# VH-VL binders against Protein RESPONSE TO ABA AND SALT 1 (RAS1): the designs that were tried, part 27

Target 1, 230 residues: Protein RESPONSE TO ABA AND SALT 1 (RAS1), of Arabidopsis thaliana (Mouse-ear cress) (o04515)
Amino acid sequence: MPNTSSSQSFTIFVDGWLIRHRYFVEQLMCASSLDETNRISLEEQQSLVAQFLSHCLQYYQEKFASVSLAGDNVFTFFCPPWFNSYAKLILWVGDFKPSLVFKLTEVSVADLTRHQKDRISSLKSETRRKEREVMRDFALVQQSVADPPVMLAARRVGAVGMVDGEETDLEEAMEVLKAGMAAAMNNADQLRCSTVGKVVEILTPPQAIKVLRTIGQLHLRLRDRDQERA
Below, E stands for the ipSAE of ESMFold2; O stands for the ipSAE of OpenDDE; V2 stands for 0.75 times the mean of E and O plus 0.25 times the DockQ between their complexes.

## First folded at step 7 (VH-VL)

Design s47 (from b8 with light chain S27R; framework fv_ebronucimab)
Fold by ESMFold2-Fast, scan of step 7:
Structure s47 (fold): chain C 230 residues (1-230), chain A 123 residues (1-123), chain B 111 residues (1-111)
Amino acid sequence: as target 1 above (230 residues)
Amino acid sequence: EVQLVESGGGLVQPGRSLRLSCAASGFTFDDYAMNWVRQAPGKGLEWVSGISWNSGYTYYADSVQGRFTISRDNGKNSLYLQMNSLRAEDTALYFCAKGDTYYLFESGAFDIWGQGTMVTVSS
Amino acid sequence: QSELTQPRSVSGSPGQSVTISCTGTSRDVGYYNYVHWYQQHPGKAPKLLISDVSKRPSGVPDRFSGSKSGNTASLTISGLQAEDEADYYCSSYTSSSTFYVFGTGTDVTVL
């Protein structure tokens, strides 16, 4: 059983994280709406971008730590109860699909250069390849833990109870599954952060601010509506 | 062939300024993030500064923040480090280094290094 | 400024194996697979020896290998040769300050 105190600590972390998240989203919204005469300095734009990326990375690192160091239940993060019904439908490994970032970039930025478009296309192809690798590796883990219990159950059609040793085998299979799910989650979260960070660097700071604003707003919309103003 | 050549080092008095240059050849310079790394005599490597491909992002080690400015000229395949308010502690061999990936974010290995240019700050 | 921790020195006889550790935190070595190793001979620029934990660049002998477990990465030099006498530095991408961090360095002595 997961340590309840550690889960409470992560929940407390997230409450504070959301307050900071709303602050950053407001700053990004303000900065993205300024005209040329009121635009904040390049240094201030770089600082805001860096702070927001650090803020997002902190969330995923704390999530990983809660599972790997504190022993929290990894299953909770694959279907989080704090996400609304719409979010649950569109989740990929418990959060947004990394390649969604490219669609958000396209709708947020109208002034991409040809060089930026070419770099984004290249990164998109690489990101989609890595998404397939995450799913393939997870499918192999799932198959390795599911197949033995299923085959055993099939061979015992009509039998009652488990034979000696089967309970221990199932416990070991569950530990392998949990470890595989944690690895898949971490790989997916690293790909999310990698994709956002690299897209940001392909863009100019003003363009990146627009994309990060859209990403930040999406994060808020995916959470329970009770945490947002109506 | 791929190479980086630093220049501009020398003996300089504390409080003065110096500008380092790095000439790149043999690769598409404007695609890659570039870095400056220094090494004080008999000491280890210290990352100093990095710049993204389009000059959109610049980062500095805390020890040089506010005093050094990294810049690049993609048309000339050149990287620069403007060093102001120099201190004795800035005495080091300064290397120009290229990442093996395009990005500063999740920075790749430094696969190409220059020979270094020596900066000595003393009176 | 934060540095990755390496032993000051390691030594071995020709033909032996030596291992150099590189210890960071759960925010750098423990989180990312972006750990790199550099070899520096006296008076020369560093040369990339291992990238991304265990990848050997072209021209690097197979007797050099890298691995990682938790917050510690390791460089192993098998079949130690006189020419391996050099300083070795690890490095990692870090999320704490969005900069590249180097290890404290290890001098390898071939006895």
Scores: ipSAE 0.742, ipTM 0.868, lowest interface PAE 0.9, mean pLDDT 86

Design s54 (from b8 with light chain Y34F; framework fv_ebronucimab)
Fold by ESMFold2-Fast, scan of step 7:
Structure s54 (fold): chain C 230 residues (1-230), chain A 123 residues (1-123), chain B 111 residues (1-111)
Amino acid sequence: as target 1 above (230 residues)
Amino acid sequence: EVQLVESGGGLVQPGRSLRLSCAASGFTFDDYAMNWVRQAPGKGLEWVSGISWNSGYTYYADSVQGRFTISRDNGKNSLYLQMNSLRAEDTALYFCAKGDTYYLFESGAFDIWGQGTMVTVSS
Amino acid sequence: QSELTQPRSVSGSPGQSVTISCTGTSSDVGYYNFVHWYQQHPGKAPKLLISDVSKRPSGVPDRFSGSKSGNTASLTISGLQAEDEADYYCSSYTSSSTFYVFGTGTDVTVL
């Protein structure tokens, strides 16, 4: 099974990625708790921010490679078994909803300038528009391929024995759906990375560290309720 | 009219320093990330350095890291490049460039370019 | 620094079509749709020709078009004219701290 080897490699990557993730969250927590006297240099702050953003991007690039290059099952990423039931309730296209970043920014940073607030407001509107585009495009794919498998499921007799062409049509519809889901996932993940990166750049490095700490902590809290991996 | 005008280039000896300036007009300068791009005579384009809108983030090409410092003064609509420990291979036309988006992250196309200022590093 | 690979030169006669390739990796051209093309005439600053793979800025003729497949982006100039004789550079956003990588450049000659 070619996909068995690929899935094992991805699982190994994820386990290592989680260890690195806990490390970065701890570094962000440490950096955000320091007063002005003990604050790390601007260069060190920029480096920590860049390292954490790179760490997050690496996860989504590996997920993309797993699905697009290795042929791993995209359905797993839409309903991730490693998240508990509460986490699954708040997920959007298998992970956090990009516009959540703005709420996390609001609760993490109290000293935003008017210019920063205006930039954030503009980015928030753009992000919400792009979220709607992702969902609309996916809905169009779903609508175009739902009919054959849904109609077959609705036909009790057809489910017992297929006539010529029925199984081929179902298989074709499933492949189109998988491709559409993979595209939606990639677009959603790119929007997640885009939103976090642009918010970080609107902020000063000390402000960005506070926001990234909150994002990292939220991720760990949602994952800590996964009994197998937490 | 949206315009970028570079200045400060000239002939300089190896090991010396030079400071380039770029004056911006016709757009809200303090909204945009700004960049320096260079081109050696008869050679291709090379990105040199970029700075975020509020000076929170600065980035450099490996070839200039530790020697060049990018900075900006939003009150004066000006971008600067402080060039230290100059080498013969730094000889190039230096362009100031603005992205068509606000950000360095997922940086946009450079829609506005200055005409460039020539830096020649020679004894 | 890693550069995007372009052919050194391309030539054509007036009225013909020429295509310039720009090859990167799965972390730049293959992953993002932030590929741009610039035209540079001798002694002049570069001019933005195509942004985001295939978008033409106002004032750029329809005969210039862009596309992307996998790790390779392409610029096609149809109905080649003498005025198109210039250097052409692609660029891409990268996930690295450099943010911007240029192609090696292509000299277009109209024979």
Scores: ipSAE 0.744, ipTM 0.872, lowest interface PAE 0.9, mean pLDDT 85

Design s59 (from b8 with light chain H36S; framework fv_ebronucimab; at its last look DockQ between E and O 0.75; V2 from the best seeds 0.00; counts 0 for: pae O 4.0 > 2)
Fold by OpenDDE, look of step 8:
Structure s59 (fold): chain C 230 residues (1-230), chain A 123 residues (1-123), chain B 111 residues (1-111)
Amino acid sequence: as target 1 above (230 residues)
Amino acid sequence: EVQLVESGGGLVQPGRSLRLSCAASGFTFDDYAMNWVRQAPGKGLEWVSGISWNSGYTYYADSVQGRFTISRDNGKNSLYLQMNSLRAEDTALYFCAKGDTYYLFESGAFDIWGQGTMVTVSS
Amino acid sequence: QSELTQPRSVSGSPGQSVTISCTGTSSDVGYYNYVSWYQQHPGKAPKLLISDVSKRPSGVPDRFSGSKSGNTASLTISGLQAEDEADYYCSSYTSSSTFYVFGTGTDVTVL
């Protein structure tokens, strides 16, 4: 099996994705300005929102594909080398916590209607419930490391006399763990996408643009290595 | 009783326009995304268009993009599909379909369907 | 892909179990847990049988079950009955320009 580096497939994709992402963020910044918002039609705003959402969704699709199809190491995504130290502090199951979108919405949009607030509140409650479910599942996977097959294999790691069959057992145990981690990550990623999409559909296009701008900017900041110097 | 009733179908010539309507009853209409799904005679199902609960967002299949317009009137519990520049390939039974959530995004299912209204585009 | 792939037809005797596959890609069935199944009798509107891969709506018999593995979703009909003779369609959310994609449909015949 070609020793493809643990995240080679995804890394290749992300390089191009980031270029497009920067472009989108710039567009969103322009569209979110008071003067610019009045210059673009509602249809154009909707289009921009749709395109950006699709762009974001593509990220997670490729992430999934890289792990499930290309064989990238799922563990890399839980401690991504491409994230700065700040990003690592806020990581939840390999990326930002889905409910963070609500905070970002709050800081980005000042003119929410009462009806929108009520809907966002309901969505927030639902999202938090789902986050707990994801965490429960994830915790089960984490606890599986203590299962006898994994523990036995781990105890034998580094022992000079690993019998040919024992290496295989360890590999198998690790594959099970990886599969569990991948599943949890996928569920989390779906929740991220869903939450953003649902928030957007509660908002007007101008409001959505502001929130998406903030989300887009955040993604860039999480990858900015210069923040490690601060 | 929860019900969707489509209307407005008929025989039209290519290039003409037609407007479909769907009347909803038995549920809170403005709590759900609404969709149009069509089925050509003897063929499968095809998603055509969707609209969010507040009309803030509309989406279309590539096959109808730029020609069809979905809209809704929540005060009248009604869904509409304006079909312009009709083509022979648009011939189908058009169903009004209720989403299972407020949102089009990840509204993974259509839980209520109308009986459909037949649109025939023929010279 | 404009459609999810289903077998054209599946048949079984009363009381038997039949399974219908729905094969997509990593961009739809393989990625999302938003797979639905619909039953359609001749001249009737589709009826939702399964949502979210395996969730059964109220009023749908428990003999209908859904699952997914990889890029393939499956509908199993256990204890096949004469009334189950119909067309069955899967669907999935997709990130493409089309938000929903349907399967090609499967004709289920009860022998």
Scores: ipSAE 0.022, ipTM 0.629, lowest interface PAE 4.0, mean pLDDT 87
Fold by ESMFold2, look of step 8:
Structure s59 (fold): chain C 230 residues (1-230), chain A 123 residues (1-123), chain B 111 residues (1-111)
Amino acid sequence: as target 1 above (230 residues)
Amino acid sequence: EVQLVESGGGLVQPGRSLRLSCAASGFTFDDYAMNWVRQAPGKGLEWVSGISWNSGYTYYADSVQGRFTISRDNGKNSLYLQMNSLRAEDTALYFCAKGDTYYLFESGAFDIWGQGTMVTVSS
Amino acid sequence: QSELTQPRSVSGSPGQSVTISCTGTSSDVGYYNYVSWYQQHPGKAPKLLISDVSKRPSGVPDRFSGSKSGNTASLTISGLQAEDEADYYCSSYTSSSTFYVFGTGTDVTVL
């Protein structure tokens, strides 16, 4: 699929990606429902984990290429049309919050060792620190748009037609905002991927299958219109 | 004080097997993912294989996939590389390497290296 | 398998600066901020100089610095000294089954 400056190209990508996502979620549900005597081999579990992580990473790599390389409009990705209406209310920098994975792990895995718990606790603290850093940097970008000269130009566009010079100021302010949003989104997406991947590495393959199933099911609910009332 | 020591290299004929060992000391070995990196004589570095802290995940370069098996014994602070179906192209100095983080996944760099053990595959 | 492209050699006089490039793809150097640089003297194991594009480990002189733009990372050695004569390799994390890819290596000569 081509890298383009149009967000329509990424929307087409998402359609194909969601078909593959449903397939992977079904595989994860099947693998996690088998009892110990019928469990797929360790090698098969490792392969399923790797394939699902690669599938999820593909989404974020394509988003990065769309925004950072092709110059597509980052505003679209903060409120993506492929999320349902209720999911859009809870987005954190355009997608799920990275630290959510720790709650999903607690729900999905009952047999963590002491060593695993210690490792997860340390990762959780580091992830929350990095989340605060992303939000701090993003807030600074938002504040730069609200500086008085930029606010004057924005108010005039919103209420009255622009005058000469104010159009250029607004265009510059929008470009600053786009760049800051792209940086914040990229940092957030890398933290999302890093956190999930490191949680998986702490876990055994059977434990990881259960967590990834729960993550995959959540992703479907964020896009499933039938679930908007649930 | 932090140290990695490789052993088990030698001269072998093509198609034979060899098992490399790496003894670790001076750090909490079972917290870290571990790696093998090789360097053919007069050539550059090539990552060969990695293993997660608890052996749950193993990864291999395409050039060795299916022939090499990485393993570890955390009770002995030891890393291993079983090399089967050896080829002349596997001739290299094999290094044991530790990352600067606990993880293979999205980890940055190898901060501790052994001095290597030489494997020569020749008729 | 993929290799990161480095110049075969660079040279400089003592006290000068040299820069080594490391060119990858949008799937490794261009995507990740997990680029590292290693120094290798003849007969020795590699030594980490730079991690995470620009981070210097404790004990590495501040005359070594790293940066990245697009698909290309760079190592700069300022204040070049005789002991800096060695081979230099970059490395990047990649999301493929190899996890890591190394550069082709650069021989640095101090004139």
Scores: ipSAE 0.747, ipTM 0.878, lowest interface PAE 0.9, mean pLDDT 86
Fold by ESMFold2-Fast, scan of step 7:
Structure s59 (fold): chain C 230 residues (1-230), chain A 123 residues (1-123), chain B 111 residues (1-111)
Amino acid sequence: as target 1 above (230 residues)
Amino acid sequence: EVQLVESGGGLVQPGRSLRLSCAASGFTFDDYAMNWVRQAPGKGLEWVSGISWNSGYTYYADSVQGRFTISRDNGKNSLYLQMNSLRAEDTALYFCAKGDTYYLFESGAFDIWGQGTMVTVSS
Amino acid sequence: QSELTQPRSVSGSPGQSVTISCTGTSSDVGYYNYVSWYQQHPGKAPKLLISDVSKRPSGVPDRFSGSKSGNTASLTISGLQAEDEADYYCSSYTSSSTFYVFGTGTDVTVL
C-alpha cells in the first residue's frame, strides 16, 4: 500500500487536466458561437487552437511517460478506469479510434471546400491504413507471446503448479508482451494526435474551433459516470 | 524541375525592415506547408517560420515572434517573409524550404531547399 | 530556443565508418519518429539525407543509415569517401513552442 502505481499517478494528473479541459471547451464553445461582428481575431483563433492542441498533447505525453513506467500496470491503460462503461465498449487501443475524428469533422463543419474534402479523404485513407498497421503489429506481438504459453498449458492440462524453468520462461514472455503493449499504445496515441493536428491544419481556424469543440465535448462525455451510476 | 528561388536579401541597418521572396516551381505549391530557415555565417541551421497551405496557420521561432511576418500567394507560387525591427543577430543566409509532407504538423523533413538569400544587418 | 546536441566533429579514413549522435529530449527525439539528417557542403544549401529516422530519399547512397534509441538518434556513414566531407545536421519535429529544432551540427573530416 505505500506505493502509487503509474496508472494511479496518471489518474491524479487527469483530475487536474479535466478542470483545465472544461475551461478550454467553454472557450471553444464561446468562440464557435460568435457571429461576424463579435468574432475574435484570426490571431486569437489560431492561439486558442494552438493552446487546445497543446493541452491535448500534454495528456498524451503524460500518458506516454506513465505507460513507459507502467510495468504490469500497462494492462490498465487498455481497459482504463477513467472512462465510463459505454466508452470502454467503443475504445480502440485504450482510447478513441483516430478515424472517428473524420466523423466529428463532418458533423461539425458544413462549409468544407472541395479542396478540403479531397485532402480530408486522402488523410482518412492514410489514417485507416495506419490503424490497420497498429493492429497488425499488436496482433504479431500477442501471437509471438501467446502461442508458447497456450501450447504449454494445453500439454500440461491437469498439472498443478509451475516447474521453476517454466516460471522463468513465462516471466520473459510477459516482459515482451508488456513492452509490445506499451509500444502499441504509444503508436496509437501518436496516430490520435497526428490525425487531429492534420485535420486542424486542413481546416480554417473558425472550422477547426468547431471541430475541437466537438472533440472536447466528446472527451467529457466519455468520462461522464452517469451510465456507471445508473 | 522542382525549384525554390529566394530574393530580397541585402545590407540593411539595425531597426529597419526587409522583405524576402521565394518563387516556387515544379510542384503544386498550394498543397504544401512552406518554411523559412536561416543560417548565420559559420553557424548552424535555425527554423524561423512556417505557414500552412491555405495561410490559416502561421508559426514563428521565439527569436522573431512579433517582428517577422510570413505570408504566401498561391496564385503566384510565392512565399514571403516581412522582417521588421531587424537586429545584428538576424544576420544570416535565409533559405526557403518545402516540407516533405503537406503539413507543418509533424513534418520532420525539408526535401526541397532554395540556394538562400543573404541578409546582413549592420551599421 | 533549444537545440539537439551533436558532437562538434568526427573524423575517419576512406572506407571506414563514422557515427554521429543527435541527443534531444522526451518532447522531440524521444517522443516523435520525425528525425531528419542533412548534409551541407561549403557554400551550398542543405541536402536531405534521411527522413523519418531511417528513410533514405531517392538518390541517397545506402552508405548512409539512421537509427534511434530513446532520446538519441544516430547517423552512420559507412565506406567513407572524400565527398562525404561536409557539415551534418540532425533535425526533429517538436511539440514545444516551435515546430522544428535543429542539431548543433557536426563537421565530418575524411583523413
Scores: ipSAE 0.737, ipTM 0.870, lowest interface PAE 1.0, mean pLDDT 86
ESMFold2 (binder alone), look of step 8: mean pLDDT 91; pTM 0.939

